# Designs tried in a protein design chat: VHH binders against FERM domain-containing protein 4A (FRMD4A). Part 27

Target 1, 303 residues: FERM domain-containing protein 4A (FRMD4A), of Homo sapiens (Human) (q9p2q2r20to322)
Amino acid sequence: RRCQVHLLDDRKLELLVQPKLLAKELLDLVASHFNLKEKEYFGIAFTDETGHLNWLQLDRRVLEHDFPKKSGPVVLYFCVRFYIESISYLKDNATIELFFLNAKSCIYKELIDVDSEVVFELASYILQEAKGDFSSNEVVRSDLKKLPALPTQALKEHPSLAYCEDRVIEHYKKLNGQTRGQAIVNYMSIVESLPTYGVHYYAVKDKQGIPWWLGLSYKGIFQYDYHDKVKPRKIFQWRQLENLYFREKKFSVEVHDPRRASVTRRTFGHSGIAVHTWYACPALIKSIWAMAISQHQFYLDRK
Short names: E, the ipSAE of ESMFold2; O, the ipSAE of OpenDDE; V2, 0.75 times the mean of E and O plus 0.25 times the DockQ between their complexes.

## First folded at step 12 (VHH; framework vhh_sonelokimab_d1)

Design u5 (from t8 with Y113F; at its last look DockQ between E and O 0.71; V2 from the best seeds 0.63)
Fold by OpenDDE, look of step 12:
Structure u5 (fold): chain B 303 residues (1-303), chain A 127 residues (1-127)
Amino acid sequence: as target 1 above (303 residues)
Amino acid sequence: DVQLVESGGGLVQPGGSLRLSCAASGFTFSSYIVGWFRQAPGKEREFIGAISGSGGSTYYAVSEKGRFTISRDNSKNTLYLQMNSLRPEDTAVYYCAKSEYDIIYKIGGRTLFMDVWGQGTLVTVSS
């Protein structure tokens, strides 16, 4: 089957995927285009009919996944799958660059919540990385139009494009003398401080039918208000979890809660355990399940 | 009504073996995780092990060190616990339990959430 893999550097790989090809093998192939050694942070994903991003399971054949029934090639995305606290823990420059490209893309596509002023600062680092030191206002304005540096939402929040550009220029002038590498590191430092960075969000409902966001990250499982992805309502760190459960439209976590002395008759024997349950369509629950397991494994591997 | 009925308990000498059975009814047996627990006098109920609906995955408490084996026969709606090399400290009421779920990812080794329990069967290990 024909597949098109979108890479983080905006290249597209066109492939004829054979029935026996494993997702791991495909990842290896894609990674080779970047001379990537640290493949464990990355994955290949596709968007389902609902617009949800689904990760390929590495131990499965590529064509065993439920791709949308669309005419044309299957569209796949090469992206960071497992985020870390800091790129300083990465060993290879190629990996760092890909994290940078991934972050840049996420910001531009508005997948990460960012204040406008921070966006302008980030845009200045993109300029420094791509073009070097500030040259002139005219050149910068021209370059900003060509670079994925200013998300549409940030532009809409201000009175004019010129205003936004001026703010970027103000930040950009301060970066004089920074190397490309420094610009990348500084960019990532800001991005890594953003509360929505490195979180995989899933729309779920509780038992009462109230909508929530479930966030999976290197920190654990977080529950957010549906209108606020920044401040979690509940935090379940990986170390606090006893078990994860899955059934059809239901995903549950068992957590050690020292505060609940509640001798509920149902939890015979262990004081302080609580179960939290969320609901969604079976496909989404399966995605949550798969990601939760993988993320936990990643957590363990880094210990 | 969902029911679990344990059997096979009794008196056994140290070093002996015993096989417990749990008969399930009132639900699709193969669709749920089932497991074994035990409770000694004056102690808390402890997790022994569990098995997935299909029987493809088994989970054990770290303390059992291979002496106990859990299996199931879905055609008979029956869960089994094979206990070998029994010790006096294994004296307890043994409970069969059912989970609400068919798949689990076990992070900790101490417990498993169950929604239905049997009445238990007494196992006494004594010389």
Scores: ipSAE 0.641, ipTM 0.852, lowest interface PAE 0.4, mean pLDDT 93
Fold by ESMFold2, look of step 12:
Structure u5 (fold): chain B 303 residues (1-303), chain A 127 residues (1-127)
Amino acid sequence: as target 1 above (303 residues)
Amino acid sequence: DVQLVESGGGLVQPGGSLRLSCAASGFTFSSYIVGWFRQAPGKEREFIGAISGSGGSTYYAVSEKGRFTISRDNSKNTLYLQMNSLRPEDTAVYYCAKSEYDIIYKIGGRTLFMDVWGQGTLVTVSS
């Protein structure tokens, strides 16, 4: 079956995937195009029929995943699956550059919540990385048209493109003398500090039908008001969790909370235990389940 | 409407064996995780083990030393606990319990959340 793997440098890898090909083998093939050794941070994703991102399970065959039913090639994406606090933990420049490309893509596609002025500063680092020191306003305006630096919403929040370009130029002029590597580090330092960076968000509901965001990351599991992905309402760090539970349309976490310990042990309630439950369609719950397990295993591997 | 009834408890000599049963009614037995717990005098309730709805996966507590075997027979709506090489410290009330879930990922090793409990059956290991 024909597959397109969209790479982080905007290239596509066209493949005829054999029925026996494992997702791990596909990841290895894609990683070889970047001479990538630190493959543990990356995965192969696809968009399901509900519009949500799903990840290939490395020990399963590629063609056994539930791709959308339509003609044409299966569309796959190579991207970061497991985020870390800082690129300073990464060993290889190839890995750092892929994290940088991934972050630029997320900002440009508006997947990360970012204030416009921060967008303008980030764009200045993109220019420094790609083009070196500031030379002239006209060169910068030309370069900004060609680089994926200014997401649509940042442009729409201001009266003109020229205004946004001028803000970028003001930041860029201050960067003279920065190397390409320094610009990447400075870019990533800002993005890594953004509250929505590194979180996999899922639209869920509680038992009463109230919508929430459920966020999964190496830090744990987070519950957010549906209109506020920035500040979590509840935080479940991995060390606080006893078990995860799954059934059909529901996903639950079990928290061992010593502050809620029962006075008597003869009563068989859930003394000292709190269980929190969220609901979504079965396909999304399966995706949450797979991501939660993988994120916890990643957390354990770094310990 | 959901009911779990344990049986098979009693007095047994050290080194002996005992098989506990749990009869389930009021729910689709094969669709849920069921498991065994115990509570010894003066101690907290202790998770022993659980088994998936299909019977394909078993989940024993980290403290379990391999003397106990959990099984289920979905045609009889019955959960079993085979206990071998019994010791006086195994003296406890043994409970069966039902989860509302069919898949678990264990992070800790101490216990499991269950929504329905049986009344318990007393096992006494003593000369």
Scores: ipSAE 0.558, ipTM 0.779, lowest interface PAE 0.9, mean pLDDT 88
ESMFold2 (binder alone), look of step 12: mean pLDDT 79; pTM 0.815

Design u6 (from t8 with T111R; at its last look DockQ between E and O 0.65; V2 from the best seeds 0.54)
Fold by ESMFold2, look of step 12:
Formats: sequence, C-alpha cells, structure tokens
Structure u6 (fold): chain B 303 residues (1-303), chain A 127 residues (1-127)
Amino acid sequence: as target 1 above (303 residues)
Amino acid sequence: DVQLVESGGGLVQPGGSLRLSCAASGFTFSSYIVGWFRQAPGKEREFIGAISGSGGSTYYAVSEKGRFTISRDNSKNTLYLQMNSLRPEDTAVYYCAKSEYDIIYKIGGRRLYMDVWGQGTLVTVSS
C-alpha cells in the first residue's frame, strides 16, 4: 500500500508498505534519513476519520492501523512524540535540530499558544539560524516572505505585515555574531518555557457533561478549564497515580491517596475523590489511553 | 441486584491448598474485570489479582504471582482463586469484587478500584 511520510524538513518520503512491515521498522527507516540515533523521542502519526491525531504503535504492523477509508496514499507524519524539559538533555546535534524543526512547525501551525511579541523574537532566531547576521531591512523582509516564521494569527493581530517585520528586525539586529547553534538554543529555551509546549491536549467531558481539556505529557496528566489551556485546574503527576482505567467512552485515573487510611476507614467499592473520570467518543478515548500508557513508559525509562 | 458470593473458605494446614469460588449474578459477567482481595485482622485490604472479562488477561499483585492462580468460567458466572503452598500469613477474609471497567493499566501495586464487593469467606491457615 502507498504511504507518504511527511518529514520535518518539508520533504515527503513516498513508500510502498508491505503488509508485514512493523511500525518500528518504518520509524527506523525514517530516522536513517536524519542519521538519528536518539529515536525514543519520535513517532509516526496519522489523522483518523474523526480528525484526531493518532500514533503508530511500534510493535504493530503499519497497515493494521485504522487509517481513513480514502483512496490514495496513506498520509503519515514524522514528529516529536515525547517531549523533555530542555534540549540540553539531548546527546546528539541531529536530535536537537529535529526538535528545533518540530518546534518551528508547531509555532507556525499555531499548535502552541504564543503571544505575538514572543513570535517576533522567535522569528529573529529563525533568521539568525537560517541566514546569519542581520545585513539590511530589505534582505530581512525578503527572507521573511520565504521562511515559515510568522504564523497567521500573529500577523492578524497587528496593523500590517511591515509592522510585524519591523518588530522582528528590532530583535534580529541584537543578535549580531550569534552562531547557528546559539540561535537554536535560544529559540528552544523560549519555546520550552511556554506553558502549552510539550503537552498533548484532548477535548473531554466530565460526568455532568462539562467540557475540559485533558493534557498528557511525561510529567503526568493535567485537567484544564476548557477556556484555559495554560493553567491546569488539576495535576496528576505519574508518581501520584495508582492505576489507569478504560472502558468504551470512559477514561479514569486512580490517585494514590496516603491521607486516606484504607483499612481504618473501611471503605468498600468507591474511594470518594480517589478516582477521576472523563468521557469522549470511543476513538478519542482509545487515543488518550494509548498516549497515557506511552507517556508513562517514557517517564519510567527516564527515571 | 448485582451480587457476588464467595465460598470455599475454611481451615487448612500450612503448605496446603485451597480453591475459592465467587458466584456472580445480576450483571453480564463476561463484560467486566473481576478480582480477589484479602484482609487480614488489623490490616488494610490487599489486592491479590484480577482477570479480564474474556479471561485473556490476568493481573497479579507482585507478591502473590507464584502461589495463587486466578481464573474464570463465564458459562457458570464464576470466578476462582486457586491458592497453593499456604502460609499462616495468608490467614484473612477473602473477597471477590467487580470493576466497572474492562481494561486496567497498573502503575502501582497496592490496590485496585472496584465498585461491587462480596461479603467475604474466611481462610485460616494454622496447624
């Protein structure tokens, strides 16, 4: 079956995938294009029929995943699946550069919540990385037309493209003499400090039907008010959890509660506030389940 | 009318074996995780093991995996616990329980949430 893997450097890899091919083997093939050794941070994703992002399970065959029933090639994406606190923990420059490309894509596609003033600073590092030192306003304006540096939302918040370009130029002029590597590090340090960076968000509801965001990362599981993806209302760190539970449209976490002495209170069946439950359609709950298990395994592997 | 009724408890000598049964009624037995727990005098209730609705997956507390075997017979709506090489510290009231879920991912090993419990059957291991 024809597959098209979108890479982080705007290339597409066209493949005929045989029925026996494991997802792990496909990941290895894609990683070889980047001389990538630190493959544990990356995965291959696809969009299902309901529009939700899903990840290939490495121990399963590629063609056994529930791709949309559309003719034409299966569209796959190579991207970061497992985020870390800082790129300073990464061992290889190839890995750092892929995290940088991934972050630029997330910012440009508006997958990360970023103030437009921060976007202008980030764009200056993109220019320094790609083109080196500032030379002239005219060169910068030309370069910004060709680089994926300014997301649409940032442009719409201001009077003109020229205004935005001038703000970028102000930042860029300050970077004279900064190496390509320094620009990448400075870019990533800003992005890594953003509250929505590194979190996989899912739209869920509680038992009463109130909508929430559920965020999954290596740090744990987070519940956000539906209108505030930045500040979590509840935090469930992996070390605080006893079990995860799954059934059809329901995902639950069981919190380890050392304050409740289970034998002294003699509580049968229900643990009060020790279990938290969220609801969504079966496809989305299955995606949440798979991500939660993989993020917990990643947490264990780092610890 | 969801009910779970344990049986098969009693007095057994150290080193002996005992098989516990749990008869289930009032729900579709094959659709839910069921499991065994125990509570020794003065101690907290302790997870022993659980088994998926189909019987295809079993989950044991790490301390009990080698001596105890959990199984189910969906045609008889019955959960079983086979206990071998019994020790005096196995003396407890043994409970069967039903989950409202069909899949568990265990992070810790200390307990498991269940929504319906049996009344228990006493197992005494003593010479």
Scores: ipSAE 0.485, ipTM 0.753, lowest interface PAE 1.2, mean pLDDT 87
Fold by OpenDDE, look of step 12:
Structure u6 (fold): chain B 303 residues (1-303), chain A 127 residues (1-127)
Amino acid sequence: as target 1 above (303 residues)
Amino acid sequence: DVQLVESGGGLVQPGGSLRLSCAASGFTFSSYIVGWFRQAPGKEREFIGAISGSGGSTYYAVSEKGRFTISRDNSKNTLYLQMNSLRPEDTAVYYCAKSEYDIIYKIGGRRLYMDVWGQGTLVTVSS
């Protein structure tokens, strides 16, 4: 089957995927285009019919996944799957660069919540990385139009494009003398401080039918108000979790809760344990399940 | 009504073997995790092991790994516990239990949340 893999550097790989090809093998192939050694942070994903991003399971064949029934090639995305708290823990420059490209893309696509002023600062680092030191206002304005540096939402929040550009220029002038590498590191430092960075969000409902966001990250499982992805309502760190459960449209976590005195509930021996449950369509629940397991494993591997 | 009925308990000599059965009714057996627990006199109920709905995954307590084997026959709605090399300390009431879920991923716990329990069957290991 024909597949098109979108890479983080905006290249597209066109491939004819054979029935026996494993997702791991495909990841290896894609990684080779970047001379990537640290593959464990990355994955290949596709968007389903609902617009949800689904990760390929590495131990499965590529063509065993439920791709949308669309005419044409299957569209796949190479991106960071497992985030870390700091790129300083990465060993290879190629990996760092890909994290940078991934972050840049996420910001531009508005997948991460960022204040406008921070966006302008980030844009200045993109300029420094791509073009070097400040040259002139005219050149910068021209370059900003060509670079994925200013998300649409940030532009809409201000009275004019010129205003936004001026703010970027103001930040950019301060970066004089920074190397490309420094610009990348500084960019990532800001991005890594953003509360929505490194979180995989899933739209779920509780038992009462109230909508929530479920966030999976290197820190654990977080529950957010549906209108606020920044401040978690509930935090379940990986170390606090006892078990994860899955059934059809239901995902549950068992958490150690020291505050829950032995309520004599009928369940023998569960003093101090609370169960939290979320609901979604079966496909989404499967996605949540798969990611939760993988993320936990990643957590263990780094411990 | 969901029911679990244990059988196969009895008196066995140290070093002996015993196979317990649990007959399930009132629910789609293959769709749920089922497991075994035991409770000795004066002790808390302890987890032995569990098996996923499809039977593809088994989970055991660390202490019981190797001597006990859990299996299921979904066509018969039956859960089994094969116990080998039995010891006096294995004397307990053995319980079959059902979970609300089909699949489990164990993180830190030696315990599983179970929603339905059988009445238990007594196993006595004595010379």
Scores: ipSAE 0.526, ipTM 0.801, lowest interface PAE 0.4, mean pLDDT 92
ESMFold2 (binder alone), look of step 12: mean pLDDT 80; pTM 0.822

Design u7 (from t8 with M114Y V116Y; at its last look DockQ between E and O 0.65; V2 from the best seeds 0.00; counts 0 for: pae E 3.8 > 2, grease 24.8 > 24.2)
Fold by ESMFold2, look of step 12:
Structure u7 (fold): chain B 303 residues (1-303), chain A 127 residues (1-127)
Amino acid sequence: as target 1 above (303 residues)
Amino acid sequence: DVQLVESGGGLVQPGGSLRLSCAASGFTFSSYIVGWFRQAPGKEREFIGAISGSGGSTYYAVSEKGRFTISRDNSKNTLYLQMNSLRPEDTAVYYCAKSEYDIIYKIGGRTLYYDYWGQGTLVTVSS
């Protein structure tokens, strides 16, 4: 079957995937294009029929996944699946560069919540990385047309493109003499500090039908007010959790809560256990379940 | 409206066998994990084992491996516990229970969540 794998460097691979090919083997092939050794942070994803991102399971055959039924090649994406606190923990420059490319893509696609002034500073590091030192305003304006540095929302929040370009130039002029590597590190330092970085968000409801965001990351599971993806209302770190539960339209976490020292019907005689439950359509709940298990396994592997 | 009714308890000699039944009503029996617990006099309730909604997976407490067998008949809405090689320390009230869920992923493994319990059936093992 024909597959099209979108890479982080704007290329795509057109492949005829044989029925026996494992997802792990496809990941290895894609990784070889980048001389990538630290493959554990990356995965291959596709968009399901409901519009949600799903990840290939590395021990399964590529063609055993439930891709949308439509004509043309299966569209796949090579992305960071498992984030870490800082790229300073990464061993290889190839890995760092891929995290940089992934972060640029996330900012440009508006997947990370970020203020416009921060976008302008980030764009200055993109220019320093791609083009070196500032030379002139007109060169910068030309370069910004060619680089995916300014997401649409940042541009729409200001009086003109020229205003945005001037803000970028102001930041860029301060960077004279920075190496490509220094620019990448500085870019990533800013992105890693953003509250929405590294969080996989899912739109869910509670038992009363009130909407929430559920966030999954290397740190644990987070619940956010629907209007505020930045500050979580509840935090469930992996070390606090006892069990995860799944059924059709609901996903639940079980946490030790010492304030609940009394026996309840729901814990078969064990005190101090609380259960929190969220609801969504079956496809989304299944996606949440798969991500939660994979994130917990990643947490264990790094512990 | 959910009901779990245990039966089959009674007096049995050490080394004997007994089969407990749990009749379920008021819910779609085949869609839920169900399991067995027991409570000996003066002790806390303890987990014996559980079985998935389809019957395809069983989960047993380590201490009961090999002596007890959990099964279900979804056509009869009934959960069973076959107990063999019974000992006096197996004397307890035996409860069936229903989870809200079909699938569990254990992280810490302290407890399994169950939302409804039967009234229990007494098993006495003595000569």
Scores: ipSAE 0.139, ipTM 0.601, lowest interface PAE 3.8, mean pLDDT 86
Fold by OpenDDE, look of step 12:
Parts: sequence; C-alpha cells; structure tokens
Structure u7 (fold): chain B 303 residues (1-303), chain A 127 residues (1-127)
Amino acid sequence: as target 1 above (303 residues)
Amino acid sequence: DVQLVESGGGLVQPGGSLRLSCAASGFTFSSYIVGWFRQAPGKEREFIGAISGSGGSTYYAVSEKGRFTISRDNSKNTLYLQMNSLRPEDTAVYYCAKSEYDIIYKIGGRTLYYDYWGQGTLVTVSS
C-alpha cells in the first residue's frame, strides 16, 4: 500500500509498504534519513477519522493498523513520541535538532498553549537559528512571513501584524552573537518550561459524563478540566500507579492512596488503593491504553 | 446472573499436586480477567494470580511464581489453577473471581479489583 510519511523537516517520503513490514522497520527507515541513533524517542503516527493521532505499534505490521478508509496514500507522521524533561539528556545532535523541529511544529500548529509574548520570543530564536544575527527590520519582516514562527492565534490577539513583528524584532536584537546551537537550546529551554509541552492529550468523560482531558507524559497521567489544559486537577505519577485496565469504552487506573483507609468490599488485599475510570469510544480507549503502557515502559527504561 | 463455581479441592499430601477448576456462567467469559485467591484460617485473603480475557497474559503473586499455573478454556467457560509442590502452608479456601476488565497492565501491585467471587473450594495439605 502506498504511504506518505511526513518528516519533521517538511520532507515527504513516498513508500510502497509491503504487508510484512513492521512498524519498527518503518521507523528505522525513516530514522535513517536523519542519521538518527536515538530512535526510542520517536514514533510514526496517523490521524484517524475523528482527527485523533494514533501511534503505530512497533511490534505490529504497518498495514495491521486501522487506517482511515480514504482514497490515496496513507498519510503518516514522524514525530516525537516520548518526551523528556530536558534535551540536555539527549546524546546526539541529530536528536536535539529533531526535538527542536518537533517543538517548532507544535507551537506553530497551536498544539501547545503559549502566551503571545513568549511566542514572539520563540520566534526570535527561530530567526537566530535560521538566519543568524539581526540584519534589518525589513529583512526580518520578510523572513517571518516565510518561517513557521508565528501561529495564527498569536497574530489574532494583537492589533496588527506590524506590532507582532516589532515585538519579535525587539527580542531578536538581543540575541546577537548566539550560535545556531545556542539558539536551539534556548528555544527548547523556553518550550520545555511550558506546562502543555510533552503531554499527549485525550478527550474523555468520567462516570457522570463530565468531559475531561487526560494527559499522558513522562511524569505520569494527569486529569485536566476540559477548558484548562495547563493546570491539572488530578496527578497520578507513574510511581503511584499499581495497575492499568481497559475494556471497551473504559480506561481505569489503580492508584496507591495512603489516605484512603477504607477498603471497599470489592477489594481484597491492600488498603489504600483508589480506582479512577474514564470513558471514551473504544478506539480512543485503546489508543490511551497503548500510549499509557508504552509511556510507562519508557519511564521504567529511563529510571 | 454471574456465577462462579470452584471445584477440585480436597486433601493432598505435602509435595503433591492439585488442579482446581472454576466454572463461569452468566457473562461473556472471554471478555473478562479472571483470577484466583486463597484465604487461610485467620489470615487475609491473598492474591494468587490472574489471566486476561484472551488468555494471552498471566499474572502471579511473587510468592507463588513457579509452583502455580493459571490457565483458561474460553470454549468451556472454565478457569484453572494448577498447583504443584504443595505445602502445608498452602492450606486454604481457594476462590475464583471475575474482574470488570478485559486487559490489565500490571505495574507493581498485587491487588486487582473484582466484582464477583465464587464460594470457594477447600484445599488441605497434610500428611
């Protein structure tokens, strides 16, 4: 089957995927285009009919996944799958660059919540990385139009494009003398401080039918208000989790809670376990499950 | 109505083997995790092990790993517990239980939530 893989540097790979090709093999192939050694952070994903991003399971054949029934090639995305606290823990420059490209893309696509002023600062680092030191106002304005540096929402929040550009220029002038590498590191430093960075969000409901966001990250499983992805309402760190369950439309976690003395009649054994359950369509629940166990494994591997 | 009925209990000598069965009815057996527990006199009920709906994954308490084997036959709606090298301390009432869930990813805990329990079968290990 024909597949198109979108890479983080905006290249597209056209592939004819054979029935026996494993997702791991495809990842290896894609990684080779970047001379990427640290492949464990990355994955290949596709968007389902609901617009949800689904990760390929590495131990499965590519064509075993439930791709949308659309005419044309299957569209796949090469992206960071497992985030880390800091890029300083990465070993290879190629990996760092890909994290940078991934972050740029996420910001530009408004997948990460960012204040406008921070966006302007980030845009200045994109300029420094791509173009070097400040040259002139005119050149910068021209370059900003060509670079994915200013998300639409940030532009809409201000009185004029010129205003936004001026703010970027103000930040950009301060970066004089920074190397490309420094610009990348500084950019990532800001991005890594953003509360929504590195979180995979899933829309779920509780037993009462109230909508929530479930966030999976290197820190654990977080529950957010549907209107606030920044401040979690509940935090379940990986170390606190005892078991993960799913069935059809239900995803549940068992958490060790020392504060709960009451063993419900349904639990035999350890005092202090609480169960939290969320609901969604079976496909989404499966996605949450898969990501949760993978993320947990990643956590263990890094411990 | 969900029913779980244990069988196969009895008297066995130390070092002996015993196979317990749990007959399930009233639900789609293959869609649920089922497990084994035991309770000795004066002690709390303890987890032995569990098996996923498909039978592809098994989970055991650390203390029982190697001597006990859990399996299931979904065509017969039956859960099994093979016990080998039995010891006097294995004397207990053994219970089968049904979970609300189909698949489990065990992180570190021994506790599973179950919504139905059998009546139990007594296993006595004595010379």
Scores: ipSAE 0.233, ipTM 0.633, lowest interface PAE 1.1, mean pLDDT 91
ESMFold2 (binder alone), look of step 12: mean pLDDT 80; pTM 0.828

## First folded at step 13 (VHH; framework vhh_sonelokimab_d1)

Design v1 (from t8 with I33A; at its last look DockQ between E and O 0.57; V2 from the best seeds 0.59)
Fold by OpenDDE, look of step 13:
Structure v1 (fold): chain B 303 residues (1-303), chain A 127 residues (1-127)
Amino acid sequence: as target 1 above (303 residues)
Amino acid sequence: DVQLVESGGGLVQPGGSLRLSCAASGFTFSSYAVGWFRQAPGKEREFIGAISGSGGSTYYAVSEKGRFTISRDNSKNTLYLQMNSLRPEDTAVYYCAKSEYDIIYKIGGRTLYMDVWGQGTLVTVSS
C-alpha cells in the first residue's frame, strides 16, 4: 500500500509498504533519513477520521492499523512521541534538531498554547536559526511569509500583520551574533517552559458527561478543563498511579491518595485509593490506553 | 449472581506442580479481566497475575514470573493457574478474582481493585 510519510523537515517520503513491514522497521527507515540514533523519542502517527493522532504500535505491522478509508496514499507523520523535560538530556544533535522542528510545527499548528508576544520572540529565533543575523525589515517580512513562524491565532489577536512583523523584528535584532545552535537551544528553552508543551491531549468525558481534556506526558496524567489546557485541574503523577484500567469506552486510573479515606472497595492493599474514570469512543480510549502504557514505560526507562 | 469458584487445591510436595481452576458464572466471562491472588497465614493477600478478557494480555507479579502461568478458556468460563516448582512459601489460600475492567495495567505494586472474589482454595506445599 502506498504511504506518504511527512517528515519534520517538510520532506515527504513516498513508500510502498509491504504487508509484513513492522512499524518499528518503518520508524527505522524514517530515522535513517535523519541519521537519528535516539529513535526512542519518536514515532509514526496517522490522523483518524476524527482528526485524532494515532500512533503506530511498533510491534505491529504498519498495515494492521485502522487507517482512514481515503483515496490515495496513507498519510503518516513522523513526530516526537515522547517528550523530555529538556533537550539538554538528548545525546545527539540530530535529535535536538528534530525536537526543534517538532516544536516549530506544534506551535505553528497551534497545538501548543503560546502568548502572542512569546510567539513573536519564538519567531525571531526561527529567523535566526534559518537565516542568521538580521538583515533588513523588508527581507525579514518576506522571510516570515515563507517560514512557519506565525500561527494564525497570533496574527488574529493583533491589529495588523505589520504590527506582528515589527514585534518579531524587534526581537530578532536582539539576537545578532547568535549561532544556529544557540538559536535552537534558546527557542527550545522557551518552548519547554510552556505548560502545554509535551502533552498529548485527549478529549474525554467524565461520568457526569462533562467534557475534559486528558493530558498524557512525561509527568503523568493530567485532567484539564475543556476550555483551559494550560492549568490542570487534576494531576496524577506516574509515581502516584497504582493501576490503569481499560474497558470499551472507559479508561480509569487508580491513584494512591493518602488524603482520602479508604474507599470501601474490595481492594487488596493499602488504604487511600481513588479511582478516576473517563469516557470516550472505543477508538479514542484505545488510543489513550496505548499511549498511557507506552508513556509510563518510557518514564520507567528513563528513571 | 456473579460467582467464582476455585478448585484444584491440595497438598503437594516441594518441587511439584499444581493446576488450579476457577469456574466463573453470572457474567460475560470474556468481557472481564480476571486474576489470581493468594494469602498465606498471617500475611497480606498478594497478587499473582491477571489476564485480560480476551486472553491477549497477561501480566504477573515479579516474584512469580516464570513459575506460574495464567490462562483462560472463555468457552468454558474458566480461569487457570498453572503452578510449577512449588515451594513451601507458596503455601496459601489461592483466590480467583474478577475485575470490572477488560484490561489492567499494573503500575504500582500495592493495590489492585477486583470487584468479585472466590472463596479460595488451599494449597499446601510440604514434604
Scores: ipSAE 0.652, ipTM 0.830, lowest interface PAE 0.4, mean pLDDT 93
Fold by ESMFold2, look of step 13:
Structure v1 (fold): chain B 303 residues (1-303), chain A 127 residues (1-127)
Amino acid sequence: as target 1 above (303 residues)
Amino acid sequence: DVQLVESGGGLVQPGGSLRLSCAASGFTFSSYAVGWFRQAPGKEREFIGAISGSGGSTYYAVSEKGRFTISRDNSKNTLYLQMNSLRPEDTAVYYCAKSEYDIIYKIGGRTLYMDVWGQGTLVTVSS
């Protein structure tokens, strides 16, 4: 079957995937195009028939995944699946550059919540990385039209494109002499500080039908008010969890609840347990399940 | 009504073997994880092991991983516990239990939540 793998540098890899090909082998092939050795942070994703992102399971064959039933090539995406606190923990420049490309894509697509004034500073580092030092206002305005630097929401919050461009130019002029590598580091330092960076969000409901965001990351599982993806209402760190549970439309976590454990009970085997449950359509619950297991395995591998 | 009925308990000599059964009714047995627990006199209920609805995944308490085997037969709606090399400290009432979930991913080793319990079957290991 024909597949298109969308790469982080805006290229597409066209290939004919045979039934025996494992997802790990496809990841290895894609990684070789970037001379990428630190493959553990990356995955290959697709959008399922319900519109939700799913990740290829590396130990399964590519064609055994539940792709949308449509004509044409299977569309796949190579992207960061497992985030870390800082790119300073990465060993290879190739890995760092891919994290940078991934972050630029997330900001441009508005997948990461960022203040428009911060967007202007981020855009200046994009220019410094791609084009070097500032030369003229007109060159910058031309370059900004070609680069994915200014997401739509940032443009809509201000009276004109020219205003936004001028703000970017203010920042860019200050960067004279900054190397490409320093621009990448400065860009990533800002993005890594953003509260929504590195979190996989899922729209769920509780038993009463109240909507929430459920966030999954290397840090654990987080519950957010529907209108506040920044500050979690409940935090379930991996070390606090005993079990995850899955059935049809529901996903649950079992946690050792210190509040309950502090009362009159002498053993934790029957007391101090709390179970929290969220609901969504079966396809989304399956996506949450797969991501939760993968994130916990990543947590264990780095521990 | 969901019902779980344990059987197969009794008196057994140290070093012996015993097979417990749990007959399930009132629910689609293959759709839910089920497991075994025990409670010795004066002690808290202790997790032994569990098995997913399909039977594809089994989960054992760390302390008992080598002597006990959990299995299920979905065509007979029955959960089994094979117990080998029994010791006097294995003396307890053994309970089967049903989860409200099908699939479990175990992170810790201390607990497992269950929503329906059987009445228990007594196992006595004594000379």
Scores: ipSAE 0.531, ipTM 0.770, lowest interface PAE 1.0, mean pLDDT 88
ESMFold2 (binder alone), look of step 13: mean pLDDT 80; pTM 0.829

